# Ledger of designs, part 1: VHH binders against HTH-type transcriptional repressor CarH (carH)

All scores and structures are predictions.

Target 1, 299 residues: HTH-type transcriptional repressor CarH (carH), of Myxococcus xanthus (q50900)
Amino acid sequence: MAERTYRINIAAELAGVRVELIRAWERRYGVLTPRRTPAGYRAYTDRDVAVLKQLKRLTDEGVAISEAAKLLPQLMEGLEAEVAGRGASQDARPHAETWRESMLAATQAYDQPRVSDVLDEVLAALPPLKAFDEVLAPLLCDVGERWESGTLTVAQEHLVSQMVRARLVSLLHAAPLGRHRHGVLACFPEEEHEMGLLGAALRLRHLGVRVTLLGQRVPAEDLGRAVLALRPDFVGLSTVASRSAEDFEDTLTRLRQALPRGLPVWVGGAAARSHQAVCERLAVHVFQGEEDWDRLAGT
Positions, changes and structure headers below are counted from each chain's first letter, unless a header gives other numbers; Kabat numbers aren't used for antibody chains.
F, E and O are the ipSAE of ESMFold2-Fast, ESMFold2 and OpenDDE, as the mean of both directions, binder to target and target to binder. V2 is 0.75 times the mean of E and O plus 0.25 times the DockQ between their complexes.
[cut] stands for letters that were removed.
Atom coordinates printed by the task and the answers are left out, and those that the model quotes come from them; centres of patches stay.

## First folded at step 1 (VHH)

Design a01 (framework vhh_h_nbbcii10_fgla)
Fold by ESMFold2-Fast, scan of step 1:
Structure a01 (fold): chain B 299 residues (1-299), chain A 127 residues (1-127)
Amino acid sequence: as target 1 above (299 residues)
Amino acid sequence: QVQLVESGGGLVQPGGSLRLSCAASGFTFSSGYSYALGWFRQAPGQGLEAVAAISGSGGSTYYADSVKGRFTISRDNSKNTLYLQMNSLRAEDTAVYYCAADRRYSGSWYPAEYDYWGQGTLVTVSS
């Protein structure tokens, strides 16, 4: 079977790195050696894309590109070990999968102490953002799917969701509040999916932003009163569930009207991206990617 | 070894229908407590465009405005297969269609957020 390759433009989109930056990284740091087609075009492999993703991750975390390049051999060894592990044990992800499986089994058994112990182990072993992305969010997604299919009861779903939520909220409140910038975060009215909102809150706390988390089911009028009292620098709203363009526009119009005209409003989640034109017309920012974290943090 | 394989592409007249399939091997859609899945397309001379996404639970689906009401994304975890039902096809839908899997629970519009990609299948809408 021939090895799949991508042109630089596609590799850039897959890796989330601008074409110009890929060329600069190649030229200055020799971080990858893309193959050439007979026509002379660069041909990037899946491994090359993985390298670019690792470099982007490190530089996004504040590591200078020269330092990130030095770390690549060690990180690629880890990726190759992970790929070998998947080949030997198809569906498994080592530590993360084991923790998720343990918590699911404990949830099915109504073993609250076991769920608690595994959550403590996860949060001691991983930084908050990594714990969320690799363990807690995938667990909640699986639990939701099993509840929908009837393989988990409402009580089992509530047990684990409540415990995960409590731990994430505790992490947000354990750290000292930042003072240079303040954001109020809430779900869209009628929106119950708050995992994306929790992820945003954790990222903003990592960047030193003070976060007031209002969570689910906040009516537009109540959000308006809260922002008048709190005087935040921005409002962040999460919207995940699919909605019609009409329903989305009606809801966002009420939100915009309830908030001060000069207050920046940001919306994130797949539903917001499905309705970007509506957001633009109502002077609401759509979260587009990693560059927007600095804009939200005021850095 | 992780692999996604698209099928179901081909030549179709405007107004016609096609169903694309994406079969996964080397991993299970439900593993890691559920992969989010998406369809992306690249028209000749254009960049990669998000078409549709489905969350890990299957409870949330998202569509580009250009395909909303015409395309339907669905997943069958028991068959480890993702589908895209394409109705009322237009010349503008001509593209190479890629399926992708994201180990995170949420669907995404950003190609960079997906972990695994298929090799693509060509859809040509023409008379």
Scores: ipSAE 0.000, ipTM 0.170, lowest interface PAE 18.6, mean pLDDT 78

Design a02 (framework vhh_h_nbbcii10_fgla)
Fold by ESMFold2-Fast, scan of step 1:
Structure a02 (fold): chain B 299 residues (1-299), chain A 126 residues (1-126)
Amino acid sequence: as target 1 above (299 residues)
Amino acid sequence: QVQLVESGGGLVQPGGSLRLSCAASGFTFSSGYSYALGWFRQAPGQGLEAVAAISGSGGSTYYADSVKGRFTISRDNSKNTLYLQMNSLRAEDTAVYYCAARKYGTWYSRGSYDYWGQGTLVTVSS
């Protein structure tokens, strides 16, 4: 079968590296040898994307690109050996599915001790960001969709969501507070879905950003007062619940007006995706990808 | 290995229709890991554009303004396959179309997509 390949823009998004930087790295350091399709287009393999991710990691850690390029062959051999050495039993994804299925079954049975035990097992087995990405966030998505379809009751959804929330808050308390850059994170006014915001806080803390988490149901005026006192480098807002374009624009306009001019405002979540044009008109950034974590972290 | 394989692309005249399929292997859409799925496209000399996305349950969909009302995204978890029904095709729809799968994340992001297909070419021309 043919090996999977990507065009340069997709490779850039997958690796979190700007297209122009990929071209510069290829030309100047020979770190990439993308294949060519029969039509003559550059074709980036999964290995090429892995190379870009390693170069990004090294340069993010302060290694100059010329030095990172010299280290790359040894690091890629290490990654290939590690991948080849991993058995299916060490793959987190099969375990992740089992943990999520177990927690869903326990939730339907109102077996709170079992949900708690599985959560403890997950957090002992996986690093915080991996636990969130591979188990907790997929579980919350699945629970939300089952609740929407009627296969889970409100009480069952609340049970598991509250338990997951408690664990995410615990992980945030264990994370470093950060030193060089400060963000204030809150949900949109009247927004109750905070798990995405908690995950963003966790990721930013691990990138060394100081995070002040205000949580759900923060009125625009109260956010404005907090920002004046805290003087953060940016504000991050989460909005998930569906809204009309008019309601979204009205709410975001009030938020923009409550915050200091020139303070970067970022919005993430399903509703932000649905109303990107409104965000652009109000000079508010919509969280789009891995590059945006670096922008938020000031790197 | 995890794979997404697109099919159904080809040459079609303006006003015509095509149905793209994306078959997944190495993971299951509905086995307790609810993947959000999307279609992206890249026209010659242009950047990557989000076309459509569908939630893990299939209950929520997103469409770019340029395709809303003409394209329909759907998923069949029993076949582990994602579809894009493209109607009323225009010359501007000419692009390589990519299937992508993402984990439920904290923020919407094209960069948050975990798996990508190889792409299938759609050419709308007389």
Scores: ipSAE 0.000, ipTM 0.164, lowest interface PAE 14.8, mean pLDDT 77

Design a03 (framework vhh_h_nbbcii10_fgla)
Fold by ESMFold2-Fast, scan of step 1:
Structure a03 (fold): chain B 299 residues (1-299), chain A 126 residues (1-126)
Amino acid sequence: as target 1 above (299 residues)
Amino acid sequence: QVQLVESGGGLVQPGGSLRLSCAASGFTFSSGYSYALGWFRQAPGQGLEAVAAISGSGGSTYYADSVKGRFTISRDNSKNTLYLQMNSLRAEDTAVYYCAAGPRYWSGRSTDYDYWGQGTLVTVSS
């Protein structure tokens, strides 16, 4: 994947800043150091355009350009720290970007053999968790974004998502069963988004947790019966699709009632974060981030 | 591809009000799969703090304890725009405010959000 760049006139249009001002800000305040193309013209990245937008907003709000330039490092540091915290920038390898770009191009062309070949190369080159973190999860996020924006069709999204799903399921079946803890993982009863659940299952297995993956469309009563038979240490539930507070509470109440009172229940996904008060009231844990993996694994 | 552009920041007196807007392009708020949409802020010398989040339907919201009762998050899917109505502003609300979208997958932290605006400055001072 090559970094997108713009010529100065396009950067000016995107940022809403005159070309002459951009040159003055570069020269006078050193706020930008755009790269040069082989032909010798300036190449502005998306980050450069973002810097220009920040400076424009600050100066439009009455901040002098010299003061705006002083504030810029602090503002950009926040964004850079968050990007680094995601692991995408910290563990980015040249091959990871190339693999994602190749799969996106192949998906647009309906080149199923090429997508398959690149997936196989990724899984041969990287350990399962690194393959997921550095290539597959970023790819699924990119595919989701491009489908939302209309850059990819529903058919193209389904094609690549199903191929990635097949590989993730295969990795889960190949992983050794854990011995110390046991978790049952399922989606909410009407939830069809399972890629996050599959990623969670893969991570937990590599942390030594035995995972029983029930997947999509598990009714509360069926989950209750499975839990009674399996006697896990916890239940993990994924809920991504937007739901009303009423629907979420009704569904989670039925799930809580179907499960033993003392059994830890964890929920993750966008809908769980939107309904944290309901989760707290029903004595259900909401997955908040990296520290919670150790809590789920019992370490 | 995906762009989030914040606007509406500026200088305001303590006790005043501001409305922030986040215009999305390159994707739509209404789709079969949902993105979490939210506002985060970073005060000078502080870390990034979650402020508010809203579900795709607009029916479910989250607010940080520091802003509950003062701020209201809302969305207009027809305009592809997210809003933050900020009332009863305090000096401690001074920060750069960021609009964020994502994820569709398991997440609970700012580090799990996929798309970010470049921020808009809100200064609360006399």
Scores: ipSAE 0.000, ipTM 0.107, lowest interface PAE 19.0, mean pLDDT 76

Design a04 (framework vhh_h_nbbcii10_fgla)
Fold by ESMFold2-Fast, scan of step 1:
Structure a04 (fold): chain B 299 residues (1-299), chain A 125 residues (1-125)
Amino acid sequence: as target 1 above (299 residues)
Amino acid sequence: QVQLVESGGGLVQPGGSLRLSCAASGFTFSSGYSYALGWFRQAPGQGLEAVAAISGSGGSTYYADSVKGRFTISRDNSKNTLYLQMNSLRAEDTAVYYCAKDRSWYGSTKYFDYWGQGTLVTVSS
């Protein structure tokens, strides 16, 4: 029986009370006696955090901390009754919108630990594909839109994108390796947007496909050499950034020619959909929707 | 609530073996969580010592120099359980062993936030 505990900085964040105030309240008024780990660090329980929230509420309403501390025994009796009546099993888990709002607020505050904590909650609550579809992909879209509108800085966008990317790569590594089909996935040679490619990799692994993920910055000739060594069943390419029809056709022609003639090539993303006629002329499949996942998986 | 429950401790002779288990509830083992799981110990009258840790993301492991080659940390995601296989046990391995979970915020054993109650291992003739 290990009870959930928090370090002082996390307890401060959860309660909305700065660390220095918690230490002062403890030292001067004895409002908390947090447990100590064997290493000597303070360990704050959910009950301790609830006590801090009550003290903050009272002091925000103008009650002196010395008086608020005197009320603590009565407040604790009420809190114990509430906790007993509303156990964790009765508390609703946050909806997708609540998790996204929490992560956006934390990102705006440069609160990396809070973003990490919410990401862990999402991944504990939802299966990998559902976490990606309902929380992570919508979050990245919201962050991108806020960055473009000037509501978020480049640093804030990078912070959350890097943390989400790390989790997606971890989810991909946790998926079964697959044994019957093999796909090589990469971005177009000068494509910077890789989150859609990571999502595609995750979905294919869920379908039992072995995925070799090459990511960004792979020249056509190098992709050709990799394919000759790996001998995959297909190649999947991601292209999002807007391109002229001429540039798209030139790039796709080089990619098609670098790959074995009989090897299926699939292209996904906004740029592929805007240039479907070029893809058809070059015998390249355009990802159109849910049924294409089964085609990629060989079912 | 995150809960960690250790088991498998007991009395063993020098040179013997024990396998400790840590059953986790309130969260699921997954490489997607980007957090470390680890084993710590505290010998009588001594401070807390990090023994072994396993990452959630890369599958990388850490071992204290005192246990390298003798102890192996592993996890079973289907059972939601962390293990510590202890071989070639020595008298100095006598300690209470704790299972712990880190949120990975600081990437250090100093900031493990969730702890089990501990299981006693005694190595003596």
Scores: ipSAE 0.000, ipTM 0.088, lowest interface PAE 21.6, mean pLDDT 75

Design a05 (framework vhh_h_nbbcii10_fgla)
Fold by ESMFold2-Fast, scan of step 1:
Structure a05 (fold): chain B 299 residues (1-299), chain A 126 residues (1-126)
Amino acid sequence: as target 1 above (299 residues)
Amino acid sequence: QVQLVESGGGLVQPGGSLRLSCAASGFTFSSGYSYALGWFRQAPGQGLEAVAAISGSGGSTYYADSVKGRFTISRDNSKNTLYLQMNSLRAEDTAVYYCAAVKGYWRSPESAFDYWGQGTLVTVSS
């Protein structure tokens, strides 16, 4: 039940903050309450190091420490839950950000063996769902944004995306067979972004849901026919690519009408969250976060 | 090509209102990882003051005591835009206002930097 701790000199090195500053910040602003060892020395956790890194970022940009400290609850949202979820069983491992940076740098250099090696490290260090949530999905998001901005080429995007896709498909085949509920998962018509859908399929399989994965580019009428044959408990749809409100509503209306009236329809992805009002009008559930996995799994 | 561009600043009389916008290009506010977004201001001869901040999920907000009840921060991920609605403006609110996108630690690639706008001047005077 022991989580990793660091002495002040090591915490200072990891955070890039001098020991004198850490002591001053602790004394004057109460930003840290480091644990004490049985011998009475300060012991800094991974959360403490993360707090120091956030404060350093803001103070380097000219924000006074007193002002930066006020923003910690907003800046650290999610980290507290993540650290608590990892618990004392979490070993000393590279930070998720380090793996993502290494894979991004290797992708820019066309170093396929390095990308493969880092992917192997990630999947050895983290359970499949955490690997997806903390490393692979954020990497794919960053790669997509850099490709759209022109910072990464099409070839670089394809290189990393294909390698990640191959690993996700392998993980899906290793996942246990579900018996409790049956979900049919597909992308919106004309939607080609499949990685989020693959992640959802992986999560649901691990929750004991039987998943029929139809993937990309499924027309509404074809989805309707599949649903009549398979009789699932729900349909999950992924939509990522930006759409006008009018196009989104037209597409979702056709999807809703192609499906049985009483069948729950769930939509996830950036475009769904951008058009929540349309989803509500059409009696379609928008995937909002962690609590919705249990709802989809029927637990 | 990552940019944050502020707009909506200008000259306004005491008691007036302004809405600042911060449009992001070259990255999204959500979709795989989230940004905590904030507004900072710098009055002439003073340091940066945190005015308002909103977490990556939008579930947590911060306001400086000097602006609570007068200012409202909001984000529109579909428009990739951060807003600051400023009501009941006072002479003390005169400052250059900066928007910032600070990546959350556990979701942020280490190669990814925090992003700041160039600032927009708000002058409250008769």
Scores: ipSAE 0.013, ipTM 0.544, lowest interface PAE 8.3, mean pLDDT 78

Design a06 (framework vhh_h_nbbcii10_fgla)
Fold by ESMFold2-Fast, scan of step 1:
Structure a06 (fold): chain B 299 residues (1-299), chain A 126 residues (1-126)
Amino acid sequence: as target 1 above (299 residues)
Amino acid sequence: QVQLVESGGGLVQPGGSLRLSCAASGFTFSSGYSYALGWFRQAPGQGLEAVAAISGSGGSTYYADSVKGRFTISRDNSKNTLYLQMNSLRAEDTAVYYCATRPYWSGSRYTDFGSWGQGTLVTVSS
């Protein structure tokens, strides 16, 4: 078996978890059973460190340690593959893929009870951010692509997207409210695609950011009035629907002018990335993904 | 219709470098939706092999052991383009290289990627 082992202080450094917390997790939740060296010290394997990293990730995402401990059996196969140096598993069918395939098949069959059952299973099995990143967002993206290519009907797309939306709204209402930093999130004027915005709101709340979610189709002047009243630390905007560079620039210029000059404005979504030069010229940040979450959260 | 078009292949000497590009049309790269993109190759007389893959956010990458430290995968979502920078090329890197996409990150299994390009030939020879 694994030849590489670490003392608790090194395991703590590698996992980003305090030594006291590791001991508490072991004692109270039985999440690890490290072996002892002949000298009496705890010996943590690469697998043990990977377990600690996953528990830290889950608790950082707002999952209580008692709930995170219940998820360990589901993580074990992935962690074994990671420790073995396989990275992305080529042989195994991850649960996330199985759930997405089941929901796509059920959607094709108009089996709403099955779609609902799988969605509920996903949300019971995974913490909110992991459910969104690994299952819900990929599903919505796949459904959108299949609808655009004609392999899914409008009715099938609406069926699954409305069911996913209901779950995302529920997760947002359950998410903790932040206190130290405040963001106002809205879609571009005339933008109806809100799932990405809902996902952003969920992630920011789990990072401790207070989020005021204004949603779909917010006119620039209305956003300006809301921002003056709320005085947030930043504004986040979502834009997905394709538009010309001229139309995008006109809309973003109106938005920039409606907002205080010194207020950071972030824009995410496919259309924002397609028009990065316009965003830069108007002193608007384009959201690039994981790299920017800490910047938005002020961490 | 989703289409992927590879370019940048050709003849190169051992120890040389090539940069492959994969231009996507019919869909937009979306970091928020974790569209996974990958490079696969098929050498003469061999099966299809996963070379490298990158998550929608660009934060997660996979590399086959045979190319780790030599190849770098990257994406430019604003240009809808996937790249593979290949350094320190070896004769065994000779293959047709394919780009492929799927709407999520979960492994590098070629059977799980749905949209594929037509391939670009890389020949590493003197």
Scores: ipSAE 0.000, ipTM 0.179, lowest interface PAE 14.6, mean pLDDT 76

Design a07 (framework vhh_h_nbbcii10_fgla)
Fold by ESMFold2-Fast, scan of step 1:
Structure a07 (fold): chain B 299 residues (1-299), chain A 123 residues (1-123)
Amino acid sequence: as target 1 above (299 residues)
Amino acid sequence: QVQLVESGGGLVQPGGSLRLSCAASGFTFSSGYSYALGWFRQAPGQGLEAVAAISGSGGSTYYADSVKGRFTISRDNSKNTLYLQMNSLRAEDTAVYYCAAESYRWTGGYDYWGQGTLVTVSS
């Protein structure tokens, strides 16, 4: 029963709506009924803040506030599933492992509608970053391993990966734009595994970093040209596919030489961790864990 | 590129009917991504007015009081198309009609808009 609440000034800041407008919308249109603290102050929940954000977006798009208020029930249908949860009466509620198992089984059966339905359920139930970390990334890792071992066909791997990719790219385009820090993100040359890179881009956008995403199979020379034009604060690179130490060092050396020497370069993925010594020698940072997000974001 | 393209507008006499279509490309109408699909209109000298909306699940619809009982919103996810069936048209229905889609549910608002299609109801 411990629900986070905000005072009106903080709710205004989080929603991007002036305090005076919140009071006017509450009084005139009854769009919110904020709770009261024992001291009598208004207490806005995460749901209240979400309502304010939706009203602001619609009014910024030119919709009159009276019309925006009428659309709230439909708009909140998806958000309530995500924010309010399902309650204690649903004891057999889905969890991350059940969703992943369901999507894997559907993929094996070539049941595209069921994969799509489960993806929609995941994205309705979890915020984007949690959906990626707890469901989508583990699923893609498992699918990739099964494909490499020959347990899944190329068609089965492509089916689920393309559906997940389309969803992640859409979420990334909707993510807030940062202004004070800029990163260019790309895969290693010859690297086709881009899901980890998409997840990193999504997290960085939520941390206020402006992200230019170049994607898979970016040649070193092309990355160098992009960096000269964009002048980012850092470059983030993804490398997943297994490589020999010699091939990894040759590729990373070309990448390091194509980029300005003072520019921080970060590398993530399984292949980077397998060749940590090479990265250290070439003055390239290896993404190790949660604390590195703040370092990339400059906080 | 992500696009919404309206069609079906034109000149019609009072009491007539029109069906507007909104074809989406570059994204799909799935329950997880498209929680709100809607039609909006702007009459000359007026602000933007919400006309009708349909949820991603298809379980909920909204209609403005001015069009309730005359207009019907529907969607065909297999064709990635939103429709507005307009019956018993009146002069006051004259407006540019816009379709809008919430493709990214977690933004909480309409992420894509069409360029609009003109509907003129003349006597």
Scores: ipSAE 0.000, ipTM 0.106, lowest interface PAE 20.1, mean pLDDT 75

Design a08 (framework vhh_h_nbbcii10_fgla)
Fold by ESMFold2-Fast, scan of step 1:
Structure a08 (fold): chain B 299 residues (1-299), chain A 126 residues (1-126)
Amino acid sequence: as target 1 above (299 residues)
Amino acid sequence: QVQLVESGGGLVQPGGSLRLSCAASGFTFSSGYSYALGWFRQAPGQGLEAVAAISGSGGSTYYADSVKGRFTISRDNSKNTLYLQMNSLRAEDTAVYYCARGSKYYWEGSRDFDYWGQGTLVTVSS
């Protein structure tokens, strides 16, 4: 949804620049074009505040504002050039941003065959985890934001999201199954956010773990029945949506009770980190970083 | 509330090493796919330059050509801290170093990094 924003008086305080000076810099040098709220007020992002801090530092060091403003284009350099991989002598090959732009344009045109072709090209060109990180997850985030802002229609969003999901699910089952270790992955009951779960599944697949992906909206009792049949080495659960401590504890208690006592249970996502004490009391592991991938993979 | 605090800056002689840390609060690194994180620098009289970046999964990294092989970016999700290990330092590395957080798991460019620390000064001089 909406990122954190500040009104001009708060932006001024955070950046250490007077309100009148911010207005003068905007008007005279075009250094910022702050967003507008639905009510029409100026909204300054953390990036806008960072730009103001840089301008203040330069002017405090004796650089004239006109000269400081000329340096602003450099704020956008380096990373774009590296990410784009711009090189005149290099072989013609789609870059991550080119693939994303092609898929967005095709989506806007309702060109399903083009979206399909580019998706297949991405998955053939990049290793699975890199394809997810550099192309597919950024694309889905961008599509979601454009849909919320009204730049992309509901139909366009559904078109591309459904096609991306289908490719990711197929990819998870394409490679030979791991023989050493098996995990069952699901979202918390009533959790709709599955992007993190898909990413976790892909990482575990890369590590040679067999993954059974159950996805969204799995009731505790149904998870228990699935685990009894599949006999995995662990269960991984994703929870992102904000919940009260009471709701979280009630849900996790029901999940723990539905699963065999000796079966390791791991929980990841923003809500799990917000309620670590509850997880500890219920003998549930909280996913905390790169070290835990090896623990989950049994390596 | 997102907050980033850099530390570890200081005076170092050419050829020396220094490790910068960035402590984060108001969000956590420990989700299965976290935010992209990066280091930027600004030398006196120059614009902001991207130095290194790491994706939410850690599977993708960026390094400016001038620092490749000398600098290493890493993240410790359990400590909610981003690091920059700087080796074989040169006078041209003298700058204020900023850590930054992106809004997503990856980046398209420097504009995607919208949460910034206050900066820490690194001076490479004999």
Scores: ipSAE 0.000, ipTM 0.241, lowest interface PAE 13.6, mean pLDDT 76

Design a09 (framework vhh_h_nbbcii10_fgla)
Fold by ESMFold2-Fast, scan of step 1:
Structure a09 (fold): chain B 299 residues (1-299), chain A 125 residues (1-125)
Amino acid sequence: as target 1 above (299 residues)
Amino acid sequence: QVQLVESGGGLVQPGGSLRLSCAASGFTFSDYDSYALGWFRQAPGQGLEAVAAISGSGGSTYYADSVKGRFTISRDNSKNTLYLQMNSLRAEDTAVYYCAADEYWDSGYTEYDYWGQGTLVTVSS
């Protein structure tokens, strides 16, 4: 499958090395050769992040970067051996599944302290984006499906969703504020499903984007006023609840008219993907997947 | 393959105006995937100083305190060109002006990914 890559800001966060230092190391010592996308953007792999972590450890221990760079081929062989050994023993997916199963069982038992404990374990063990992608988002999906099938009650669904929401909001407040781009994020008018929007806000902040989160049920006029005051680089809108093509087009037309013509507007969620032709006609981008994070981040 | 070429520098009297241009090749100015673009300057015997920057969409701008109200940064995506309109020029604005492009919005970074060769601006009577 495709190898996962990170933007330089995310690589910096994961490695604990400032962006300017990564660029200095790359420029002066050639210690990294990050991949470039077809559009020319830097793409750092898990291996690149591991190299950065190792260089940071050596320099923190007093080894000059020039000496660390000379050791790089030997260090890479050692790292490859460690990665091969780790792969042969255990990966992160079985652990993620165990945490999700534990939280589901605790939710069914109304064991709020256990759900809280497992959430704390997840957030201590995984970086914020990995915690969201591998544990929290799949958990919310499972909970929704079990509620629809009748294996979870409305009360159980609300309980776990509220606990996950509280943690996501806390992660968002702890995330880097960002300075290189500014996005305003909101749900469609009358849209109440905000977990996806919170996840998007978290990812964008970790990509270095300054995010102003307006949340659920934002009227078009209010969004327009906010945009005029904040002057963001883009607007991101979430729409999940099913709508007729006519209702979707009417709502999106009002939103488009409330916003400056030259301002990029992105729409994500199941309803947006169901009405791509409408989005195209109104000059609105539909969020399709992982590659669009780079576009939203200005890379 | 990315290249930035500055033009528009020259000699101007104090209080005068100049417009600098930066022609980009090897990447396209677009609202969605565009690099952050900025102007930097280096006066004789001084270090590099950030002057102004504009985000990929053109919606966000930065100006150094020394140039706020006098300089305006803008971009034309159809011409793949960055501009710096300099008004009310002072002797201390004398410098080589560089345009630069980076994947992120950070006017404080001196190690942007791509740099032009520079254009000289001299402000003197």
Scores: ipSAE 0.000, ipTM 0.260, lowest interface PAE 12.4, mean pLDDT 77

